VHH binders against q9y6x5. Designs and how they scored, part 349

Target 1, 379 residues: q9y6x5
Amino acid sequence: LPPKLLLVSFDGFRADYLKNYEFPHLQNFIKEGVLVEHVKNVFITKTFPNHYSIVTGLYEESHGIVANSMYDAVTKKHFSDSNDKDPFWWNEAVPIWVTNQLQENRSSAAAMWPGTDVPIHDTISSYFMNYNSSVSFEERLNNITMWLNNSNPPVTFATLYWEEPDASGHKYGPEDKENMSRVLKKIDDLIGDLVQRLKMLGLWENLNVIITSDHGMTQCSQDRLINLDSCIDHSYYTLIDLSPVAAILPKINRTEVYNKLKNCSPHMNVYLKEDIPNRFYYQHNDRIQPIILVADEGWTIVLNESSQKLGDHGYDNSLPSMHPFLAAHGPAFHKGYKHSTINIVDIYPMMCHILGLKPHPNNGTFGHTKCLLVDQWCI
Below, E stands for the ipSAE of ESMFold2; O stands for the ipSAE of OpenDDE; V2 stands for 0.75 times the mean of E and O plus 0.25 times the DockQ between their complexes.

## First folded at step 16 (VHH)

Design gb11 (framework vhh_surovatamig_d1)
Fold by ESMFold2-Fast, scan of step 16:
Structure gb11 (fold): chain B 379 residues (1-379), chain A 125 residues (1-125)
Amino acid sequence: as target 1 above (379 residues)
Amino acid sequence: EVQLVESGGGLVQPGGSLRLSCAASGFTFSDYAMSWVRQAPGKGLEWVATIKQSGSEKDYVDSVKGRFTISRDNAKKSLYLQMNSLRAEDTAVYYCAAKYRYWEAFYSPRSYDYRGQGTLVTVSS
C-alpha cells in the first residue's frame, strides 16, 4: 500500500492537559497507536517557528522563521501577518511537502498549516486552502480527505491545522479548569470526528496519522508584568517583537541600549546576540536582533500597559509547560507503545522515513523516534 | 496605502448608546479578521471585540458581553460596534484593527497588522 501520512496540529496543546482532563477519543487513538508524552520544541516557543521546525527538522536560526514578528537586517524587510506570503521569509529551508513533490513526483495537501500557501523554492503545496480562521475543522477535514482519496499524482502527505486550544489558552489561562475543560472536550470530539471520517472513507487502516502541537501554555497574571518604559525611552530603539521574548533593534549605540535594559527586571534576562545561550540554538541568523530579552515563565513584557493574556507561550523551551505531545496511529507505528520525550526537530526525519523520502540536512536524529516504528529495531 | 477610518464617537450619558463605524481601504477587507481595541485616558490598549472574516464568529471581553455587538459588511468594507448600556468605564479612544492570520492572540493589541487613528467615546453626565 502506498505510504500516506496526515499530520494534524492543535495549536497550543500543552502536554500535561492529557493528565489533567479526560480525552476518550484521543485515548482510543493512542491505545492502538503510540504516544510521546513530551515533545521538546525549539526556542522561541511560538506558533510560526515551531510549525516550520516540525516540517523542516531545523532550529529557528537555520530555517529563518525566528519569531511571529521579524525584521531582516540585511534586506531591511519586515515580516508581519499581512506579508507572510513573501517567499523570502520561508526560503532558508525546504519543508517536507516540497521534498515530497520534488523527489517522488507525488502530491501534497494542506489545510492552513503555516507556509503551505507560499511558493517555497518555487514549489507550493499541490492542494491548499487560503488561510481563513472562519473555516470549520469539518470543512478542512473534508478537503483533506477528498484530496487524499482522489488525486493524480496521489496525495501522500497532508497537513491539517486548528487554532485551538491556543486561542482559549491565551484568553482564560491553562489553570481555568472550567473553561479549559469545555474547550478540550470540543477538541477531543473533533478527534473523534476525524477518526470516524477516515473510517467511513476507507482510509483509516492504511493511513499514518500524527496528532501533535507546536507548544504548550503557561499561566500569566497582572501581578507579573515587566514594564520596559520604566527602563528605556522609545526613542532609543525599534521594537521588533515584545513578549515573552522581546527583539530590540537599537537606534543608538548597542552597548548603551544594553546598559539601560540589563538591570530592568529580576524576572527578565537581557542578551546581546552573541551571548544568547548556545542551548537555545537562537543566534546565527540575520533576523535575530542585536538585543534579545527573555522573560521568566509567566512574566509578560509590556509598554506601560496591562495585559489581557491570562496564558502565554514563547518561553524557555526547557520548561515542561511549553511542551506539546505527539500521538500517532497507522501501519508504520507500533500499537500501545509509550515514549517519554523526543525533540520537535526529530519529527521531520521520522516523517521522511515513513514516506520514503531522503531528508534534507536537518537537526533531528532518526534514532530518537525509531522505537515508534514497526519496521525498525529499537535501540 | 492602507487606511482604517473610525467614526461615530462622541459624548453620551451613562446608559446611552453609540454606534461606531470603521471604513477600510487599501487592502482586501474580507480576508482579515477585524477587532475593536480601546485606550482609556492614561491607560494601555485593551482588546474589546473580534469578528472573523465571514462574520460568523465573534468574541468579546467579558466586561462588554451583552452590551456591545460587533458586526461587519464585507461588500461595504466596513466594521461596526453597537454600544448599548454605556458606562463611565467605557470612556476611551476606540480603534479599528485588522489581522490577517492567527499566529498571535487577538488579545495582543500590538500584534495587529493595521490600526486606525481612533474615535473618542466619552461617557459622562
Scores: ipSAE 0.737, ipTM 0.888, lowest interface PAE 1.7, mean pLDDT 93

Design gb12 (framework vhh_surovatamig_d1; at its last look DockQ between E and O 0.76; V2 from the best seeds 0.00; counts 0 for: pae E 4.3 > 2)
Fold by ESMFold2-Fast, scan of step 16:
Structure gb12 (fold): chain B 379 residues (1-379), chain A 125 residues (1-125)
Amino acid sequence: as target 1 above (379 residues)
Amino acid sequence: EVQLVESGGGLVQPGGSLRLSCAASGFTFSDYAMSWVRQAPGKGLEWVATIKQSGSEKDYVDSVKGRFTISRDNAKKSLYLQMNSLRAEDTAVYYCAAKYRYWEAFYEYRSYDYRGQGTLVTVSS
């Protein structure tokens, strides 16, 4: 039988939560599987970009989803409607569900993973759910497990997305131990339900399961605001994205806009596109704006207003607070193995190997994940 | 053509009640999470309450918990905010807002897909 893989994302699950809270169900999962303690995500550390990097193995400049709000300088298109189904935004890469369907005559299934409700290169996930945040984790899981057991061609790749703990991380901040404890316990209970459902259906022993996330979360404060309106008037630029990475499209001379911004705050770095640090891999795409502002960890860029966010993400991807973890269980994975760090782009070639797919050219390094796999020699 | 039209605002005494309504047209209302966002005179936008697509999941800013109730009628394509025990601090223009997908926190007002023109609520004696 062909190998099967279920990829699960809990949005905004900071790696450090594993050390500060108890996760009995997740710890049982890890005991018989593998744990990667830190996953170094791509810059910017936002939901759409990192979810697409997981399934393509590409940096944002290469796959084209460079922010949650985007402007394309060549076509003059705007991506700012969360219900935007234009394949144009997603067509700069080939996600794993498309590769799975086209190479091996296999099916894919999706419960709300970003991009799975869009035809990409004229291919949409074989089975998918339209986005609806009211649909419970249980209903998403029921559909995924039904499709894994009852499809022809067989579903060999399935994805499941859940909005927490990101929503609560924004509302309460990651340092609110009382509220975060409650939220994270609920997530651990959902992981317990996932494992139990897979066992009841006879899937657990033969299914590869990856539990991961797109980014972490850091504490914000009303004492850490950068008021952009104090530095530059709205008439000089169009704002494409605001915080913590602002994307600035100049309406006047680019150098004049840069000069108004460059010394605006000691807690914000201002980059001309060509000066963005090479380590970010965030330069070579028409959707990256001529001037990018990057706030320091925990600082929020605002337009002459306060912020209700007590937690945020999008910051420098070298920050441990921005890192998720990866846990996995199944026939492809060792049991009881811990690994320190991988890059989020490394997940894609690992998943291709597990499924027997030829990966599209990507920025991941298969060698970084070899130690997790039973059919590989670490060194 | 997408429209969100708020109504029900007005002048009310402290301790009084008002019911705001928002009529939606031009999109599939039942597919969107709906929020009330307000702007007090001389201040920025403040998220007040959200109700998810089904109507069973609700969330509120702490200052209005126990006083305000958000509800929706998907058949009528309408959103409501029942405001009780009103305070001078509740004086604001109240906006109806729609968001299809969770991609940014509800406090990111720029991330809303659709917004109304607002209705003024004044709490004063």
Scores: ipSAE 0.812, ipTM 0.919, lowest interface PAE 1.2, mean pLDDT 93
Fold by OpenDDE, look of step 17:
Structure gb12 (fold): chain B 379 residues (1-379), chain A 125 residues (1-125)
Amino acid sequence: as target 1 above (379 residues)
Amino acid sequence: EVQLVESGGGLVQPGGSLRLSCAASGFTFSDYAMSWVRQAPGKGLEWVATIKQSGSEKDYVDSVKGRFTISRDNAKKSLYLQMNSLRAEDTAVYYCAAKYRYWEAFYEYRSYDYRGQGTLVTVSS
């Protein structure tokens, strides 16, 4: 039987939640599988970009999803979480579900994973759910498992996306132990439901399952705000994305805009596009705006308004608070093995290996995940 | 054309009640989570309440919990906010807002896809 892989994402699951909260179901999952304690995600540390990096193995500058909100100056197109279905935005890369589906006797399925409801390179997932935040995890899980069991050609790769604990992290902040405990317990229960469902259907032993996330969450405060209106007039620029990484499209001379912003706050770095640090791999794409502002951890960029968010993400991808985790179980993975760190782009070549797919050129390093896999030599 | 039209605002005494309505048109109302946001005089926009597409899940800012109730009628493409036990601090322009994707919190005003023109609620003795 061809190998099967289910990729699950819990949005905004900060890696150190595993150390600070109890996850009986997830811990059991880990005990029978593998854990990567920290996954260094890509900059910016936002939902669309990082989810696409997971399934492409590419940095944001390479796969072209460089933010949750984007603007293309040539076509004058806009990308947002409510306007994400134009293949124009996705076609700079080939996600794994497309690669998988183009193989003989294979199909892909998706429950609300970013990009899965878009025909990318004229290929859309054989099975997918239109995004609807009101659809329960159970319903998503039921559809995914149904497709995994009953599809012809067989579904060999599936994705499942869930919006928590991100939404709650934004609302309560990651340091709210009372509320986040409640939220994370629910997440653990969902993981329990997932495992139980797979066992009930006889999928558990043969299905490879990866549980991961796109980013973490840092604590914000009303006392840590950067008001751009104090530094520059709105008439001088168009805001493409705001916080914690602002994308600035100047309406006047770029240098003038830069000069007005460069000293706006000691808690914000201002970069011309060409001066963006190389470590971000966030330069070589036309969709990256001429100026970006990067707030320090826990600081929020605002426009003459207050922010009700007590948690946020999108910051420097070297910050531990931005890092998710990865857990996996199945015939491809060892049991009871823990690994310290990988890069989020490393997941793609690993998944390709598991599925027997030839990977597209990517930024991942297969060697970083070899120790997770039973068929590989671990140094 | 997308339209969100709020109504029901007015002057009310402290402790009084108002019911706000929002009539939506020009988009698939049932596909969107709906929210009320408000802006008090001299203050920024504040998220008040959100109701998801199915109507089964609701969320409120703490200051209005137990006093305000958000509801929707997808067949009528309408959003409602029942406001009880009104306080002076509830004085604001109230806006109806729509959001499609639930990846970002509803707490940021800029994250909404559509908004209405607002209706003024004044709570004063």
Scores: ipSAE 0.340, ipTM 0.722, lowest interface PAE 1.8, mean pLDDT 94
Fold by ESMFold2, look of step 17:
Structure gb12 (fold): chain B 379 residues (1-379), chain A 125 residues (1-125)
Amino acid sequence: as target 1 above (379 residues)
Amino acid sequence: EVQLVESGGGLVQPGGSLRLSCAASGFTFSDYAMSWVRQAPGKGLEWVATIKQSGSEKDYVDSVKGRFTISRDNAKKSLYLQMNSLRAEDTAVYYCAAKYRYWEAFYEYRSYDYRGQGTLVTVSS
């Protein structure tokens, strides 16, 4: 009777790909389950922050993973995608796999989900893979299903992460129909493999599966560059993160740095930390730098150089291009139900409900997801 | 401590071939994805090719597909680029680069953990 949940992320899967491309396997998954057409993610719309928001139910300012590149002025520590293992960065929140495996007769498993190879609050996922992008989807799936089937205490919560379509979205841009069609077909085949493996192992009927993503993707261009070197000398600041949200640590008077940047481009908003719009929920953490620069959609902030990326993300979370989708199937979910939108932070309390876990304080609203669940009234 | 040393550059006629090598030391080579990045005279850096840790997965910028082949030998801690059917626009300094986790920033030279000093390739009549 213990409920089980597999949470799957395909990085950078923009919600409207479902509308604009064919997904026979994913559409069959949706037909027999539920779809949320748009998930409003958290600002900034980057990989590490949004994956942690899914599993904590918290805005970035509250969970402390505020970007893919961070600096802490007190400890002088740096965070990046090549330097992400220090628990210091992750310890401002408790992700659901930690809560889950601390329960009697429960364990958690992970195949590459951001943070699952880190001992957060001295607790690492019961079963996990150290992150390595060269490990195939098949090997990730084999490990996760083996753990779901064969572990004592049983694995009741599992995560699975895949890097596409994000990597190809950066390379080609979302408007490249030929290349993105090929990429998205491969992803649909992987979803087919996932479902088939779960059926063959006898897991399909009693396992809840969520397929979602962290953000979307927008088209970039060499015609849409913002060159910071045209506005300010490098010596006046330390650059913590660059594009499309730059994080600026002034080396001189903050107001002077702000004044040099505020008219740098009409396609970039410059905020002092206290002036960051409240709707971003991106202000109350020491890791958020004194000045941030927010490029308009499709614009790239550079340092007197070009960019080969034809697609990017990290922009304002009100942009539909930044929104992923969520699909789910299993005994907890209705069959054939579509829902228009939820907030990404709402996923956490829903998962806690499915697993029978007491959620930590969070920013999600359980009521937003009630209509997806068979045990809830949708009125 | 960490070193990436490129070699094999030189002058070649259009349509010719060159083989670049990169010798690595001071880190666990097999744990890193490896790339070639180039900079043409007066231009910005351009990602050329990447090979994942095992050597089984390779990716190339469109302009070199079918002409360039990236390879690695983990036992020798070496990265290679076989460049065939060279064109004048291939003229550049070619850099060897290493990335541990192969996350989102793969195509930006600044995001690499280790970078070499480069070897010059000149394609001219």
Scores: ipSAE 0.355, ipTM 0.743, lowest interface PAE 4.3, mean pLDDT 92
ESMFold2 (binder alone), look of step 17: mean pLDDT 84; pTM 0.859

Design gb13 (framework vhh_surovatamig_d1; at its last look DockQ between E and O 0.14; V2 from the best seeds 0.00; counts 0 for: pae E 12.4 > 2, placed apart)
Fold by ESMFold2, look of step 17:
Structure gb13 (fold): chain B 379 residues (1-379), chain A 125 residues (1-125)
Amino acid sequence: as target 1 above (379 residues)
Amino acid sequence: EVQLVESGGGLVQPGGSLRLSCAASGFTFSDYAMSWVRQAPGKGLEWVATIKQSGSEKDYVDSVKGRFTISRDNAKKSLYLQMNSLRAEDTAVYYCAAKYRYWEAFYEFRSYDYRGQGTLVTVSS
């Protein structure tokens, strides 16, 4: 029977929260396993794109989920967090749960990981929960552990998604120590509950568990707003996505729209698609619009209203504030090992190795994660 | 030209009901999550309720759960708030607010792209 893997995401968990707050349960998890202190994620540093990069090993331009809001001009289709179920958007890649179910006689289970309630290449996770933010962590965990214990063919790959600390990071900002301490303590308690549940069910010793996140969070302010309505009339473009990376579809000559925007704010970079920096790997997909606007860290692009967000993400993926962490425990992993950094796309080939799956073509490098694994030689 | 126009406010006795409406124009209404926010005299803005673009998911501040119902009609480009069992603490100017596509799962955020002029609700004997 191949090894089993549970992949857990706590959305918006900035890497330096581990150093700046107390996590007794997560620190015990790390002490008996491995830690990667910083995971360099993909641009744009948004939830849907980065969760899909974890499970495909691909840059956003290659897997096709290029933002939380997208428009396809040929089909006239729209994608958003309230309209995300059309397989059209997801079918440019094959996520690991599909590969797990189809290449071998195995099952996959999912508790609300982005895309797991969509039939991608006509294949949906063998067991899944439809996304519903009102479902408690306990209920998500109970379903996942039931499926891991009681399925035929066995569930060998499972995912679990939780919305915090992202929601509270947006609400309070990462620099609000009082509120974020309360929020992060609750998350540490959930990690304690996870470990305790796995131990009580006899899963803990033979299940590989990865706890990671998609991005971090940076502090925002009412003093750092970029007002687009002051620079350009609505009639000149269609707005596909707004902040901190705006996606602009011109209605008039593209160069004219660019010229109206290029001096709108010193705190915003304006790119024609062909001029997007190569280091972003964010150019070669039709869903990337002809003009993008990239706000500086902590700046918010607005139309004409004040922003009430105190924290946000989506910024340049070179920013440490955008980076999550990765921790792991289980028979595949060393005990008590800390590693400085990997790329988020490296997680996919590592997971394929652990599960004995042949990875699809991807942007990850297995060599970056070898030191985490007991079956690999590393100095 | 974006417009959000609230109506339906007024003076009501404690325990009474009001229905607020918001007429939207100048943007693609179905692309926006819609919220009601309120401002009591001398206080900051307080989030009251949000409804996602399709109308399928709704969320409320705890103090109004079970008493207020948010709804929308995308064909009429209209947002509604049914307010029942009103209390003195509900006295505020109520604003219709629009946020372009929540990029994350359904959450309250302290930002809005557009906000109306507001409609005054006064709950007093």
Scores: ipSAE 0.000, ipTM 0.332, lowest interface PAE 12.4, mean pLDDT 90
Fold by ESMFold2-Fast, scan of step 16:
Structure gb13 (fold): chain B 379 residues (1-379), chain A 125 residues (1-125)
Amino acid sequence: as target 1 above (379 residues)
Amino acid sequence: EVQLVESGGGLVQPGGSLRLSCAASGFTFSDYAMSWVRQAPGKGLEWVATIKQSGSEKDYVDSVKGRFTISRDNAKKSLYLQMNSLRAEDTAVYYCAAKYRYWEAFYEFRSYDYRGQGTLVTVSS
């Protein structure tokens, strides 16, 4: 039988939530599967960039989704102006559902994963739901399981995306134990529902399931604000993205803008594009602006205003608070195995192996995930 | 041509009520989460309330919970904010705003696809 894989993302699920809160359903899933305690994501640690890195195995500079708000200097297109369905933004990489459909006569299914409602290289997921945040987890799950059981050609790759705990992490902050406990318990119950539904439909024993996330969350405060208007007047630049990574497009000489910004706050690093640290892999793309500002963990960049965010992400990808986890269960995975760390770009070549697909050139290393897989030697 | 047109603002005494309306045109209203965002004199923007596409999921800033009610009519392409027990601190220009996809928190006002020109609410004796 052809191998099948369901990839599930809970947006903003910080890795250490697993140690600070009780997850009975997730722990039962892990007991008979594998757990990777930390996944080192790509910079910047934002939703669209990291979701696309999971399914392409590429750094943001290579796949082209470099932020949730973007400007392309060559074509002069803006991403944040309700044009996220323009294939232009997504066409610098080939996501796994496209490869799955083109290399074999197989289908893909998607419930809201970023990019799956866009025709990428003239190929859209065989079955997909248009984005709508009002659609319940249960309805997303019902559609995915229906497509997994009732499709010809068979659905071999399926994705499911859920907006929590990210929305609540922003509203309450990760240190609000009472509110976060309630939210995370509800997510654990949804994981229980997922497993129960797969068992009832006869999918559980033959389906590989990965549960992961795109990033973590850190606590913010009104006491940790960087007022950009105190640094530089709006007449000197166009703001492409604000916080915690500001993308600055100068209207005057780049050096003059840089000099106005470079010493403005001790809690913000200011980089000319060519001086962005190599470890970020965030330089070689026309959508990365000439000047990038990177706030320190927990600091928010604002325009002469307060911020209502009590939690945020987008910070340095070396920070443990920005890291998600990965749990997996199924015929491809060992039972009861715990692994410390992988890179988020390593997920793509692992998934290609499970599905029997030839991966496109990517930044992941298959060797990093070999110990998770029953058909591989852990050497 | 996308338009969001707010109405219903005015002068009201503390403890009074006002109903704000927002008329939408030029886009598929039912595909968007809708928010009310306000700006008090001399202050920045503040998110007040959000209603998701179906109208069943609502969220509020803590200072207005139990006093304000957000609602929508997808057939009429209209958004509403019923404001009860008004306080001097509620004095602000109120903006209607539309957001298609959750990729940034509702408090990141640059992430909204569309917003109106605002309607002034003054709570004063």
Scores: ipSAE 0.769, ipTM 0.904, lowest interface PAE 1.5, mean pLDDT 93
Fold by OpenDDE, look of step 17:
Structure gb13 (fold): chain B 379 residues (1-379), chain A 125 residues (1-125)
Amino acid sequence: as target 1 above (379 residues)
Amino acid sequence: EVQLVESGGGLVQPGGSLRLSCAASGFTFSDYAMSWVRQAPGKGLEWVATIKQSGSEKDYVDSVKGRFTISRDNAKKSLYLQMNSLRAEDTAVYYCAAKYRYWEAFYEFRSYDYRGQGTLVTVSS
């Protein structure tokens, strides 16, 4: 039987939650599988970009999903979390579910993973759910498992997406122990439900399962705000994305806009596109705007309005607070093995290996995940 | 054309009640999470409440919990906010807002897909 892989994402699951909160079900999952304690995600550390990096192995500049909100100056198209259906935005890369589905006797399934309801390179997942935040985890799980069991050709790759603990992280902030404990317990219970469902269906021993996330969460405060309106008139630019990485499209001379912003706050770095640090791999795409503003950790860029967010993400991808984790279980993975760190783009070549797929050119390094896999030599 | 039209605002004494309504048209109402947001005089926009597509899941800002109730009727493409035990600090323009993809509980105002023109609620003795 061809190998099968289920990729699960809990949005905004900060890596150190595992150290600071109890996860009986997840820990049991880890005990029987592997854990990567820290996953360095891609810049910017936002949902659409990082989810697409997971399934493409590419930096954001390469796969073209460079933010949750994008603007293409040539076509004048807009991308947002509610306007993401145009293949134009996704076609700069080939996600793994497309690669998988194009193989003989294989199909892909998806429950609300970003991009899965879009025909990318004229290929859409054989099975997918339209995004609906009201759909329970249980229903998503039921559909995914049904497809994994009953599809012809067989589903060999599936994705499952869930919005927590991101939403709650934004609301309460990651440092709210009381509320986040409650939220994270629910997440752990969902993981328990996942495992139980797989066991009940006889999938547990044969299905490879990866549980990961796209980014973490940092604590924000009303006392840490950067008000752009204090620095520049809004008529001088178009705001494509706001916080914590603002994308600025100047309406006047770029240099003038830059000069007005460069000293706006000591807690914000202002970059011309060509001066964006190389380590971000966030330069070589037309969808990156001429000027970007990067707030320091925990600082929020605002206009002349207040922010209610007590937690946020999107910051420098070197910050530990931005990093998710990865846990995995199945025949491809060792049992009881813990690894310190990988890059989020490393997940793609690993998944390709597990599925026996030839990977597209990518930025991942297969060597970084070899120790997780039973069929590989670990130095 | 997409429209969100709020109604039901007005002057009310502290402790009083109001029911706001929002009539939606021009889009598939049932596909969107709906929210009420408000802006008090001299203050920024504040999220008040959200109800997801099915109507079964609701969320509120802490300051209105137990006092306000958000509800929707997908058949009528309508959103409601029952406001009880009103306080002076509830004085604001209240906006109906729609969001398709709901990843977080607190969205910036600019992140909403559609917004109404608002209805003024004044709580004063």
Scores: ipSAE 0.498, ipTM 0.789, lowest interface PAE 1.1, mean pLDDT 94
ESMFold2 (binder alone), look of step 17: mean pLDDT 85; pTM 0.867

